# VH-VL binders against Arf guanine nucleotide exchange factor SYT1 (SYT1), part 6

Target 1, 216 residues: Arf guanine nucleotide exchange factor SYT1 (SYT1), of Saccharomyces cerevisiae (q06836r405to620)
Amino acid sequence: SRRSSSIVNALSSFVNLRSSSLSSSRQQHLQQQQQLQQKLDVSLEDLPPVPAPEFSDSCKDFLIKLAPYGKFIGIILTEKDDEFKKNCLNYLLTNCFEFKNDPLDIALRKLLMFLELPKETQQIDRLIMAFSFAYYKAQKSYSKKKGIECPWSNADQVYFIAFSLLMLHTDYFNPNNKSKMTKHDFVDLVHNDKYSGGNEIPMAVLTYFYENVTAK

## First folded at step 1 (VH-VL)

Design s9 (from s8 with heavy chain V98G G99E K100R Y101L S102K S103P S104I Y106G P107Y; framework fv_siltartoxatug)
Fold by ESMFold2-Fast, scan of step 1:
Structure s9 (fold): chain C 216 residues (1-216), chain A 121 residues (1-121), chain B 107 residues (1-107)
Amino acid sequence: as target 1 above (216 residues)
Amino acid sequence: QVQLQESGAGLVKPSETLSLTCGVAGGSISSYYLSWIRQPPGKGLEWIGEIYYSGSTSYNPSLKSRVTISVDTSKSQFSLKLSSVTAADTAVYYCARGERLKPIWGYFDYWGQGTLVTVSS
Amino acid sequence: DIQMTQSPSILSASVGDRVTITCRASQDISTWLAWYQQKPGKAPTLVIYKASTLESGVPSRFSGTESGTEFTLTISSLQPDDFATYYCQQYDSYPLTFGQGTKLEIK
């Protein structure tokens, strides 16, 4: 059906992200694909039953089996605290996404263009945690190759900021919330964090993130 | 000062649905996680589940088939429904607010006073 | 699920004593542990979070430590207001789980 074809095409584009950095034009086309998937209103129940991994499956083998599920792959891989599926998610985020040149807000947007955000808080947590480790690894490697200092201290710092950006977006664009988070509120939120190093992020960087997230 | 307050029927018949509401005053529920926690008389604490103001929920697997948590941001309140209750569901029910950011997320800085719900015919 | 086990279940002590209660996680939870104090007929109140960080307004006689999967709550000089039941709670993974409680009672 048309829906099956659209999902396969979207996943093909998704899998190929690792092969190139996104240009402005390509980013626009990926945004259009995300909008098309939203318009289709396809639910996971509309698709064939999700295959269970075989004992002999590598992460790559299982991800290929999940290709028809497209945007739901994040939901499928985070459904339970499962070591194999966790490894598959890590493989996906490390090998099928290109984050090395991306500011965190752009990388997060890129993730959410291809993977539907789960509804359960624990699944969102697993997805964003895995994303944050993959992003930090990519940034650290890139910085070393270029001989520049990595702007991120560790994966926990990335995780805290990524989750804060997700919350900012949800807060700002929820029509039921009439007391929107201000730029000052966001900076204070992040700078009050002494545990993950949020207090180490310069105000100019946080202001940049706030303006970019709230512009969309 | 943030204040949480539980309300709802203190007596529920076996097989019926337990329904409670938590009102939040002195602060916004936007951008916070709100939990329901219960304590049977003379026993310890059991986490029931949580909700984010967007509607995202997480439930204790032991209760997931019977529990629904919902949020009403216009009234600044959260609600708990627990279906098919038995005498084992007799407990003091607390609502609690947690810090919303992982990895520091999941501890509770503000608690309601608690409301006793007795399941009896 | 991560199981949290507290010991002892009941601890009898006198005002001025140094008391320590222990909480053990069934798996590694890093520092993601909180301690709560519950007085009879009252809701629990936060004492410590992130294993060793005192909540604002909590007296300095309270302290927490971690060693692998074992966590302790120590009260250096017990005061009358400290007699209560104490609960540990992990927040490393879902579902959130509590220890069974340690009742600190007057000797």
Scores: ipSAE 0.014, ipTM 0.533, lowest interface PAE 7.1, mean pLDDT 81

Design t1 (framework fv_telazorlimab)
Fold by ESMFold2-Fast, scan of step 1:
Structure t1 (fold): chain C 216 residues (1-216), chain A 123 residues (1-123), chain B 106 residues (1-106)
Amino acid sequence: as target 1 above (216 residues)
Amino acid sequence: QVTLKESGPALVKPTQTLTLTCSFSGFSLSTSGMGVGWIRQPPGKALEWIAHIYWDDDKYYNTALKTRLTISKDTSKNQVVLTMTNMDPVDTATYYCARIGYGSGSYYPLDYWGQGTLVTVSS
Amino acid sequence: EIVLTQSPATLSLSPGERATLSCRASSSVSYMHWYQQKPGQAPRPWIYDASNRATGIPARFSGSGSGTDYTLTISSLEPEDFAVYYCQQRSNWPLTFGQGTKVEIK
C-alpha cells in the first residue's frame, strides 16, 4: 500500500542520513535494501504537507524532519533558491553520501538511488550542481590523501559530464526513441563543450562512461 | 604575456622567518586549474619543490618542510606569499616561483618561472 | 616519495653527436616532464607529459617512456643545447625532480 511504501521509504531516508557512520558491509546491505525500496511507487501528494524550517533548526535538524519524505528530499530542498535549504542539501551530499574514489557514473547512480530527480529544469540544475560540488570536493580530498592528482578540473566540469550522462541514460532507455545515441554522438556532445572543460575529458574515459551507462 | 617575479630579503639570520612574495601578470588565480608554486635550488644542487597553492585555495607542502611552511594568495593583487620559519644555513638557495596548472586531461609542467631570488642564511 | 634517478650524471659530447638522457622513477608515474637549465637562469619547460615538446623547442629534442623509465633524446647536439636537464614527476605528492644530467662540451 501507499502508506506502507511511504513509511518504508521514510525509514530508508532516515537510515541514509546515518549510513555515513556505518561499516562498509552494513552500508552495502543498506544499499541493497534501499534499491528494493526505491522501486516502490510513492507520490509526494501521498505524504503530509512539507514542514517549514524553524528559526532554531540546524541543517541536520531539518533533514531529520524531512526523513519521512524519503526520495523526495532532493525535490524539497531544490524547490526555491533558498540559502538555508541549499545549505541543507550541501550538508546531505557532503556528510551523508560517500563519493570518494567512485567513478562519476557510479556516484550519479548512487545519488539517484536515494533521491528522485526533479522534473523542473531549475531544480535539476540545483540538485546536480550541488552533487557535482560535493563529488568534486570528495575527489580532490581523496586524491590529496592518496598523494595523486585529482582528475577533475572543477565542479562545473563534473556538472556538465553528470548532466550529459543523465541525458544519455534518458535517450538510450526511452522505448519511443527509434535512434539511440551512439558512442560517437556522446563523445562529440561532450567534446563540443569548451566552456566547462568537456573537451578536456579523454576519449577513453568517455568510452568507459558510455559503456557503463548503456550496459545497465 | 605571463611573467612572475620573486621579492624578499637577500640575507636572513639563522632562526629568523623568511617571507617571499611572488608577483605575477598575464594570468589570474581566479581561473580554474591555475596555481603558483615555489621551488628552491641550493648553489650547485638539484631543484626542490617547496609548496604550491591553487585558485581554490587548496595548498600542498613538501612533507620534509611542512611544519615550517605557510603559503597564501591574494587573488586581487596577483600575489602568492610563502613563509618559512626557523631558517638554517642549509636553506641557502635560489628561490623561484612558477605557474602550475592542470586540466582533467593534462597536468602541466611548471610552465613560466620567475628569475629567482638568492636567499643567503648566515649570521 | 617518488625518487627520480637520472643517468648519466654527466654526458660529455661534441656538437653533432646524439645525446640520450635517462630518468628512472622508484615507482610508476603518469606525468613526467623535462626542464632545461643554463647557468644563472631559471629552468625552462622542455618536454611535457613524456613526449610533447614545449612551445619553441626544436625538433631535434624528443621524449619517450612510460611507467618507471623515461628518456630525453637530442638527435644532433647544437652549441646552445649544452645545459643541465631535469626530469620531474607530477603524478604523486610531493612533487619531485631528478638530480639532473649535465650535458657538457667535450
Scores: ipSAE 0.006, ipTM 0.521, lowest interface PAE 10.5, mean pLDDT 82

Design t10 (framework fv_telazorlimab)
Fold by ESMFold2-Fast, scan of step 1:
Structure t10 (fold): chain C 216 residues (1-216), chain A 127 residues (1-127), chain B 106 residues (1-106)
Amino acid sequence: as target 1 above (216 residues)
Amino acid sequence: QVTLKESGPALVKPTQTLTLTCSFSGFSLSTYGMGVGWIRQPPGKALEWIAHIDWDDDKYYNTALKTRLTISKDTSKNQVVLTMTNMDPVDTATYYCARDKGYYYGSGSYFPYFDYWGQGTLVTVSS
Amino acid sequence: EIVLTQSPATLSLSPGERATLSCRASQSVSYMHWYQQKPGQAPRPWIYGASNRATGIPARFSGSGSGTDYTLTISSLEPEDFAVYYCQQYSSYPYTFGQGTKVEIK
């Protein structure tokens, strides 16, 4: 019953909150750019050059500057191993997304609905790890508040499962792949991991994720 | 279960083109985040990265060598092919292919790295 | 390209001793990996992402460092640890390797 916040809605709220410090013409311009991006399938190269963060910028300040880039924000914030941009990504995922009521597979789908997945392996890794940290933090906080046990041991475990689900989806729905990952293969993949605690996830939970990800 | 094996000629004459094939099993290059790279090692010298191809058919080449290099994949055959033109005696080396997996494998960290390597194939360039 | 300089070039030590291997990058690196190589064999992944042991690597091996300075430490050398160790940066193309540090028996 909770309404999910979207990156577009959250960033629009930041722009509106800061409207007293923005001219009406600049607000109009930003709104037009966001609307155009929503209606049209545009690529990052079609947009103006990405601004560099200023030394005095907070994460919130920089995210407001990135609002017109919408779905590309994940790509922008993961371009390099940069502490400030990593902090901005963590801020975005912690404050602009609602994950406490979501199973991991639904939360991952929600993330990828609003942020375009990077092409570079290193950038995908940064995005999914930041997501996993935010998801784990939300789940642990929610479980404590409700007086129930958190099903997740740590963010590393969440990361391993989240990336496993991403791989499963890609393999399963690739028409060129005639040897699809079976439920047993997926369970074995996850259970072979003793370093992240994949071996600690009950088979029932993994089969639940497998069935949901591979559903029509 | 993951295996990679290099194949190609053991001897190449100067100015000829070298073609090496990496045949692998236990994974697919249709899998998201998966890639295969080529690394070479001249006798008694350091390792040198040559080229890389991703699941998305994105190709990356060593800047010093890129005019001589072509990398391609055949996803259905589980093969990656490296071609290097205008071979010279200084290109004599053991050539390795390796899997590049951007998947988490350690507590408290997440990093892509070359996690499985082939045995290597020695290519000697001489007249 | 990023140049990786390993020091020392050679460590002559006895079993039971501590080994410390350094790798310095010409510019800041996000991903630093270490490989072990024995004569006639392919390099084997050993430490990835500066501090994470690859599968099956004994607890006596540890990695540390950030930015331009990275270290591989072997707390107590075993006979099977005598090999060449290479560092590798995975932060930008072209990926580059250090020249190697040989750990040899005294």
Scores: ipSAE 0.000, ipTM 0.428, lowest interface PAE 13.8, mean pLDDT 80

Design t2 (from t1 with heavy chain I100M G103S S106L Y108P P109H L110F; framework fv_telazorlimab)
Fold by ESMFold2-Fast, scan of step 1:
Formats: structure tokens, C-alpha cells, sequence
Structure t2 (fold): chain C 216 residues (1-216), chain A 123 residues (1-123), chain B 106 residues (1-106)
């Protein structure tokens, strides 16, 4: 069972879910809801100072130390262009999330249910790039195992689409933005020739992503 | 801190080739989505975009100037180089380099600019 | 290429007054960006994606518009706001700038 060994389950200890009478899937769903609630109620400044990694720490060791910081882990691991923290983020996204059966918009939503988006653009870039690599790797592996074609050409294509979906959400739901992006604008953006592989994504798929991201 | 700085000759004779270098710090053109472009401004006139290069070596040029322009990058040196052939007095302008990548918003905009370098074309 | 026409060319106002700057595109663009430039200085990012203020830009500045018509508004002019403002589109290559609107003290 991957659930019990996941860092996601370690994060669940922060919400202190004790009931053994709940099924594992029910427990995980409840933990997701509790983590989302905590995202509304606390700020990083309300928590103890973030521990620095020790030279003896593996990525897993450091992620266990970060478990109490929950939603802020993405912000913490992307604070600087740091090889160790990048490796820890990659470990988190490849081993503690399951993306193999998820369309990209659902996988991105899953990421953002557990990790708060940083405010700084460089940190958002690091997070989404790491996510895109993990997502592509999971999709490629899954497609190969099932003997089907991978719909994604490479991690950079995933990154472009994921970042576009994130920016679409930000644009669409920003009350200060009076000029909302339309489906047509979004399709045109993705089919723009300066992005590698954007033109390879079918219009129907992009329209599906647009509808899902802009839905409440 | 992101900084960009233009360097090159202040004076160029008609028909000569101009070479300008943009040296930058605080970001890398190895970062997916990142790009650097060149914009010029003749004295007392409007801004005119010249050329752009992205992290993946994808290049774009001003249509009217295209045959005279080459843009290249050296990612390891944090430099972008612009060359413009067959210089004419009408090309006298302050030349700026500026960063424009997908990390700067939904549609990229020039979020950091160099100070500019004045290039005068005269005999 | 998409031509951007800014109006008026010059706007002469006093501190405290409202300024409205227009940028019209020759064909529909997704989003418009705005830059402020003072004499002897490089342009500064001011408003991006039609309506988002760049970091550190005062709340008195707002952007709006869609399609071919975009507006930059200054609700109450301060002395430091007197400058040239340029719109720019990135929807299509080649990138283009407007000719600028000079906001000057009356």
C-alpha cells in the first residue's frame, strides 16, 4: 500500500486524525479536507521557524521535518535555486502524489489542494516545472506499461500547458482583471508557435481544460 | 536582483555592422519560459521592438529589419548578442535589452530593462 | 503587423486630476501591457495583462479593456506621474508599441 508510506500520510499527522474506524480512502479524503481547511486558517508566520537541512539529511528525512508546515512545503522548497531542495521537491512530487491516471488539469488541481502557490514568479516557475517533470514521467511510464501512446511529447510541453492553465485561473478569477481570457484567447495562446508542442494539443482537449479551470 | 546592461560602440559609420551585447544577472536563459529581447528608441521618438530570443533558442525579428538582424545567446555567460548590418543614420537610437518570459504574467511583458546604450550613426 | 494608436498624444493636466489614456489596436489583441518612461530613463513595467499592476505601482493606476480598445487610468495625478506612457501588444509577432501618450503638467 503506497498510502501508508506516502509523505502525504506523514502530513496527515499534522491534522491529528486518530480514528481507526474509517476506511483508508475515507481517511485520506477527510485528511485532504482538513488540510484545505488549515490553508484558510493559518499563515507561515504563525508556525515555528523553518528548520535548515542538515548535511546528513536525505530528501525523505528533510520532508519528514517539513511535514508540520503542510501547505507551505512548496514555498519552502522553492525559496532559492538550491539543488538539495529541488531534489526534495522532485522526491515529493514523484513518490507522494499519483498522477498516472490524471488528466493534466486534475493533476494540477491535486497539487494545489496540498501545496499553496508561492507569490514570487521564480518560485511558481520552480514548483510548476518540478510538477511538470513528475507528471510527464508518470504519464510516460504509465502509457508504456499499458502499451498506449503517451499524449505528451516532453516535460516542457507539460510545463507550458500547466503554466498556461495556472495563469488562466489567475486571470479569470482575479477581481481586479476586467478583461477575462476567452476560450479563443486560450486556444490561440497554446497554439502559439513560440511554445514547443503547444500546436500539437487538439483544440477539443484545450477546450476541455478551459471549461474545467474556469468552472467554479 | 535582476540586472541587464547593454554594451557596444557609441559611434558607428554608415554601412557598418553594429554588434551589441546584453549582459545580465539574477536569472538564467536555461530557465524554461525565459527570454530576452531588444528594443530601440530614436531620440524623441517611440519605442520599437527589434528582436527576441527564448530559452530554447527560438528567435523572433522585427519584420522590416529582419534581413539585417541576428540574435544569439550564450547561456553559460548570461549574454544575448544582437547584430545589425548596413547601419544608416536613421538607425541612431538608444538600444535597450529587456527580459520577457512566461514567468512574468499570463502574457509575457518586459519586466526588467537595461539602462540603454546610445548608438549614433554618422560619418 | 498590429498597429497600436494611442490617444491623446499629449495630456496636459494638474495634480489631483483624473487622467484617461487610450490605446487602440488595428486588430483584436488578447492583452495589452503599459510602460512608464521618464526623460533620460529606461521604460518601466507599469500595467500588464490589461489590468494587473506591476510590483510597487500605486493603486491610483488601473488598466482595463479588451479586444481592440484598452485604457490606462490615473484616478488622481501626483507630481511623480508626469511621464510618457506606452502600450504594447504581445498577442502577435512582431511585437509592437504605441507611439506614446505624454502626461505633462498644465
Amino acid sequence: as target 1 above (216 residues)
Amino acid sequence: QVTLKESGPALVKPTQTLTLTCSFSGFSLSTSGMGVGWIRQPPGKALEWIAHIYWDDDKYYNTALKTRLTISKDTSKNQVVLTMTNMDPVDTATYYCARMGYSSGLYPHFDYWGQGTLVTVSS
Amino acid sequence: EIVLTQSPATLSLSPGERATLSCRASSSVSYMHWYQQKPGQAPRPWIYDASNRATGIPARFSGSGSGTDYTLTISSLEPEDFAVYYCQQRSNWPLTFGQGTKVEIK
Scores: ipSAE 0.000, ipTM 0.441, lowest interface PAE 14.0, mean pLDDT 80

Design t3 (framework fv_telazorlimab)
Fold by ESMFold2-Fast, scan of step 1:
Structure t3 (fold): chain C 216 residues (1-216), chain A 124 residues (1-124), chain B 106 residues (1-106)
Amino acid sequence: as target 1 above (216 residues)
Amino acid sequence: QVTLKESGPALVKPTQTLTLTCSFSGFSLSTSGMGVGWIRQPPGKALEWIAHIYWDDDKYYNTALKTRLTISKDTSKNQVVLTMTNMDPVDTATYYCARILKYYDSSGYHMDVWGQGTLVTVSS
Amino acid sequence: EIVLTQSPATLSLSPGERATLSCRASSSVSYMHWYQQKPGQAPRPWIYDASNRATGIPARFSGSGSGTDYTLTISSLEPEDFAVYYCQQRSNWPLTFGQGTKVEIK
């Protein structure tokens, strides 16, 4: 698999497009402000200590124990590279969310309505990758049952678009960023991605996503 | 090294059922992203895709042939079996099996390693 | 199903000449692959996703195209390049192949 190389290249391309419009000093200042805002968020310490999974726990059993933590479940399950917690996250996204008939932007909004986005980059990656796999699987299954072609080629294509939408939202609604990505810039960025299949997504679909993400 | 080899009868009578086995080594269908497909080529004609099976038992069939086809896997034996019912002389072809890879980082599915092929002649 | 039409059916060329092979799809495709096949042998993956050479494929081979029109180019033919080349799309089920272009020696 060349998953990691493709994702790194897609992320690098997106970062490079953005960074070309900003000086290093200004870019660092904006990142610092964003990190500072994240640090002011309500801490998991406001809740009882997170229980450790027990030897006999199934994913369902552990998720039941995590129910009181609500929106923090995503943060808890992605805290470190842990096979059991990864399996629990996959179970949650496959069995407790309904994505089969959702456009990607709506599915992503649904995810983030119930699960708080982690602050650390590796945790965000684990969450969005797991979401992308679950979304792709649901779309593929639904399309097969309906006898139609799945609009998505693979989970990495979903991940690239989902991550791009998340970054668009963050950058567009940052009042200190005067170099907003235009609709044309967004479509061009996505269409330049050959590795994750961004070039396969119709312009009308990307325009739809852009307008929904940037809506007032 | 990844290798695939087709096996089955060289001669099939009209109306009979064809059963072909693809035996492989160097990969497992228990591995996420792995699959095996079947392709055929009548003498002097173009390639025609028949069916695919993936590690998660997900199956796809050529719509023109779908009613005649069954594809299955035995993960422990490293084998994929294709069955085609009601054989006709027009089904005379070299039958190939190939590994298919689901790459998450690009186009998804590639048929990267092919077997040598086995000629199946349908005649009375 | 998506129909792939390859042209020309046959190219009769000498070593050192440039070969240009076309593959046209009946509707837009995003994934186009090319295979080389020699008599009595299985097809070999040659170009994947329009322009990427498979491992070990010489630099004289290049692929290009998008949408409905795809091209395989051999910049300077070598004796071992005389074969049949097939295009294949995987954008829609069922997977389909072109009828092939035979590159033969004059």
Scores: ipSAE 0.000, ipTM 0.431, lowest interface PAE 16.3, mean pLDDT 80

Design t4 (from t1 with heavy chain G101R G103D S104I G105L S106T Y107G P109Y L110F; framework fv_telazorlimab)
Fold by ESMFold2-Fast, scan of step 1:
Structure t4 (fold): chain C 216 residues (1-216), chain A 123 residues (1-123), chain B 106 residues (1-106)
Amino acid sequence: as target 1 above (216 residues)
Amino acid sequence: QVTLKESGPALVKPTQTLTLTCSFSGFSLSTSGMGVGWIRQPPGKALEWIAHIYWDDDKYYNTALKTRLTISKDTSKNQVVLTMTNMDPVDTATYYCARIRYDILTGYYFDYWGQGTLVTVSS
Amino acid sequence: EIVLTQSPATLSLSPGERATLSCRASSSVSYMHWYQQKPGQAPRPWIYDASNRATGIPARFSGSGSGTDYTLTISSLEPEDFAVYYCQQRSNWPLTFGQGTKVEIK
C-alpha cells in the first residue's frame, strides 16, 4: 500500500540473505544500519527557516525559492507525505537532472552528489521512489526514441535495485566492516525479490553494478 | 579485427575431462565490460550457453552443468580456458567461444564468435 | 530457467516473399537477441535488444516485441537470407536460446 513497503521488502531480503549465509555479527551489523536509517533526522533542524509554499506557487516557483538550500532540497521536499512537495520533487528530478544516458548506479551517484540523502527511512523511500520514477521515465523515453526495448520493466523494479545499491554502498564502505558483501551475496539478495522483479534482472547487469558501486 | 579461435581435442572418451582453449585478438579482458563465453551446439540441435568470464574474473556457469565446469582466463595471453569433467556421449557438440559485450542500454550479446570446434564423445 | 519457443520450426519460402518468425518466452524477459546461422558456420549477431539491427544488417530485417512475445520479420527474402535464426534471452540465469527457425528455399 505505502511507498515505504518497497524499502521494507528490500531490507527484509537483505536480512534474510544475511541470516542464512553470514555470521551473527554481520547480521547484527545490517540490522543496526536499518535501525539507524529509521532513527536519524536532525539535519532539517539545523537549516535556516524554510519558506512555506504560497497558495499560488507552481512547483517551479517553489523550487526557485528553495535554490539557496542546495543539497538539502531533497530532505525539505520529503519531510512529510505532501502531494505538492512530492510534485515539486518529481518536477526537479524530471526537468533538472539528465538520466537518459546513465546506467542506474551512475544516475544514483549523480542524484546523491547533488542531494543529501535523508536519514529517516520514510524520507529515503520518498526520495528514491521519486528518483526511480524519473529514471524509469527517462529510460523509457530514451529507449522509445532509439527504437530499443527499455531494460527496466517498471519504476518499482528500479526502486528496489536503487535501494539495494544504497545498502551495498553503505555496507562496503563502512571502515568497521571486515566482512564485505560479495558479488554473489548481492546477486542473491536481488534475485530473491520476486515482488519487485529483482529476479528478472540479469546476473551480469547486477555484477556490473556491484563493480561500479564498490569501485567508488 | 576481432578474432576468436577454439582449440582442443576432437575426440574424448566417456568419463574423461575436456579442456578447450579460446585464443583471441583485437580486444583485451583487461578492458571493462569485456567477457568471453562458451556456447555449444549438438549436431542438428539448438545452441546452449555453457559459461562465461568477465574482465574482472567474475564467472558464470549454466546451472545444469555447473558441477562439471571450470572457466578461467589468462589476460596476458588473451586466452580463456573451459574445463568440463565426466564427459558423456550427449556432450558431443560443436563448441564455440564468443565475446560478450556489455552495455546496459542495449543489453549485451555475443558479438564475435569463433569458428567452432567439434568435440565427439565416444569410446 | 526461461524456455524460448520459436515458431514455425521451418519456413519454406521463395525469394521476394515476407518471412515472419516468432519467439515466445515462458516468462517476461528484458532483453531478446536474434542470431543468424548458416550451415557449417558460427552464429552471427543479427538483432539485439528486440529491435536494433547489428552492424551491417540490411534494412529488410526488423525486430519487435516485448514481455514474452517477440518477432523477427524479413520484408522481402534475398538468396543470402536462407538460414536458421535463433532467439536468445538475457534477462535471467541461465542464458537460453530458442530451438531455431529454419528459413529454407521452396
Scores: ipSAE 0.000, ipTM 0.426, lowest interface PAE 15.3, mean pLDDT 78

Design t5 (framework fv_telazorlimab)
Fold by ESMFold2-Fast, scan of step 1:
Structure t5 (fold): chain C 216 residues (1-216), chain A 124 residues (1-124), chain B 106 residues (1-106)
Amino acid sequence: as target 1 above (216 residues)
Amino acid sequence: QVTLKESGPALVKPTQTLTLTCSFSGFSLSTYGMGVGWIRQPPGKALEWIAHIDWDDDKYYNTALKTRLTISKDTSKNQVVLTMTNMDPVDTATYYCARTVAGRGLYYYGMDVWGQGTLVTVSS
Amino acid sequence: EIVLTQSPATLSLSPGERATLSCRASQSVSYMHWYQQKPGQAPRPWIYGASNRATGIPARFSGSGSGTDYTLTISSLEPEDFAVYYCQQYSSYPYTFGQGTKVEIK
């Protein structure tokens, strides 16, 4: 329907518009300040009760109902281990975000600019896993279209690196942590993970990620 | 209770188009991380991956065969269809469909349940 | 594309002996899978992600390796283990299989 198409397009346009702000350090700074102010002033508990999905709802239908919850959509869709909500999250990440031409650190920043990170570890895991799968699929399709090899081996490798970047940011900017992770420590930790393919990521790429995540 | 079964013609003439259908049960191709792939094996030779289609309708083809291949799905019927044009005697093989599982590399991913295979002979 | 080379092509052994099957990739791969195939049957998933046994696979089977070199080991052959084993890389498109190693009774 027109309403459903319009709101999906509006969400996609809003995501793309705000993602474009990452191309400017001044715009990025303003966006961070706006995000912080919004997070400080409004909590999920201050909003009307979250609607439950109706039996007949498609993912698109439910996402339309969740549109007013904006930054909280990630928290709402990851609250429980629920297949319908997982499918809705995946639909959101596939149709309302554009990752195909983004380095992983930029794509992750884009995600967290629009969706508030959950507080519970299992919810964070669900969000980052869904993101990693969507990112990997987008990268693989883009590489295929360009006739080049995908730099990522699989979604789990993306997940491992994405979560490692999230941990690096949290560790590095925690004022209670007096001993910060060095670039050498980060590279060594990632390269020691042979199971997820961390050892396959070139040092130059990991150095790039480290420097970007730790920049002010 | 996950099963896949291939169906299609046993005999195809050179230059004709082959159409194979994979009918499955016990899972849905709308489920996150699920897909169906096609693999073939000429008599006495190695396995060759042909194509697969993911839950999100993303399609992948063997580069050597890509110009001849089309893969599609009908999620409501639990079917995946493979079409291969310009058949040649060298395409004689047993054709398999298999469920593909994508996700965290910490757990199984790849092709975990296979159909029985269907022999396709290309001759005049 | 990534080429997988399996060696030996044929391994003739008696029950009770150790079998070691090699799979070498033309480029580094993260994830290597192994399949067992008996005549007239579809391939069966056997080992995934280099070292993880599929459900129901006996403990005498083990997989190891990283980068370009992977090995499937059968510590003590049972009569049911005589089959063709294929390696497959799932790290890069297009996905490719090795030529197979036939483990046959001597």
Scores: ipSAE 0.007, ipTM 0.450, lowest interface PAE 9.1, mean pLDDT 80

Design t6 (framework fv_telazorlimab)
Fold by ESMFold2-Fast, scan of step 1:
Structure t6 (fold): chain C 216 residues (1-216), chain A 122 residues (1-122), chain B 106 residues (1-106)
Amino acid sequence: as target 1 above (216 residues)
Amino acid sequence: QVTLKESGPALVKPTQTLTLTCSFSGFSLSTYGMGVGWIRQPPGKALEWIAHIDWDDDKYYNTALKTRLTISKDTSKNQVVLTMTNMDPVDTATYYCARDFRGSYSNWFDPWGQGTLVTVSS
Amino acid sequence: EIVLTQSPATLSLSPGERATLSCRASQSVSYMHWYQQKPGQAPRPWIYGASNRATGIPARFSGSGSGTDYTLTISSLEPEDFAVYYCQQYSSYPYTFGQGTKVEIK
């Protein structure tokens, strides 16, 4: 619920800063839905039906319509492979989240603090892919502005590491899994990936991520 | 090092059932995001995706073939088994198994096994 | 299912020439991958996500495209580049491949 309240507040703030044409009635409706989610522990099926995007909707327009759904926005935008919803997710992650100063593990934690992780593997894939693109773009832009080298080679490298961290967390904390991934296994998994550039990540960095993700 | 290898009969008679085993090393199907897919290629023709199975035992089948297909895994043996019923000469193909890392769009079907040729003939 | 149509079916060229291979989808796709296959071998991942070269793939290979139209370009053919190239969509089940474009020596 806290997470849902925060993302709704972020979207409401974005609407207020970038759109003066939104009606008072619509703003009041969003505020009421925000208050409901903040006070109630609700599931997606308990909310009104998710609106379909209208042909003339911009990503911003559709995200305004989704503001009442809070933490479920990630699930909604990744429900199926859809170009418009993918663009809306990219817009959300680029304009409503701040990743420039975040280590990857902290940025991923920030994402999951505000957006509930989907349960279906392909939806998780779409969410983490969009996150990785936004994160890489923010890191590259920040590095250029500061006149320093970007530690990441490309968005796909970020994606592979981000998903590996998610897998590590799931594997390590699942009580049903008795063959836990060791630090050595994790480093080997990442370093064996030559296609995404996982082999370029220093062992010390991967050890840092492993220890942070598996910390009690 | 991740490796996969297909095994099964080289010759199958029409109407019989084909059983293929994919044996792999260097990864586990108990690991989140890991899966194994089957792809076939008739001589001189295009690739056709057949089926896959992932760490959570979720199964997906080619729509045209699904009534004939069963895929299963034995996580303790690092094996995936594909069964196809009612074989026909048009099913003659090289059958490949490949790792399907569902968590990475960049690592689709990587690596592949060497492939095993299955000829359907009387 | 999403049908992928590759053109041309065969491209006969000499070393040093530019090759342009097309893949068209029957509906919009988000993830298009390319594979290289040589006779008697399994396909090798070559270009992923429309435009990203797999590790070790020479810079002369580039991919582009979005929606329904995708292109693989080889700027200057080397002898080892003569092979069959397949496109594959990873956007929805069932996953589908194109019929392949054979790049052969003239």
Scores: ipSAE 0.006, ipTM 0.458, lowest interface PAE 11.8, mean pLDDT 80

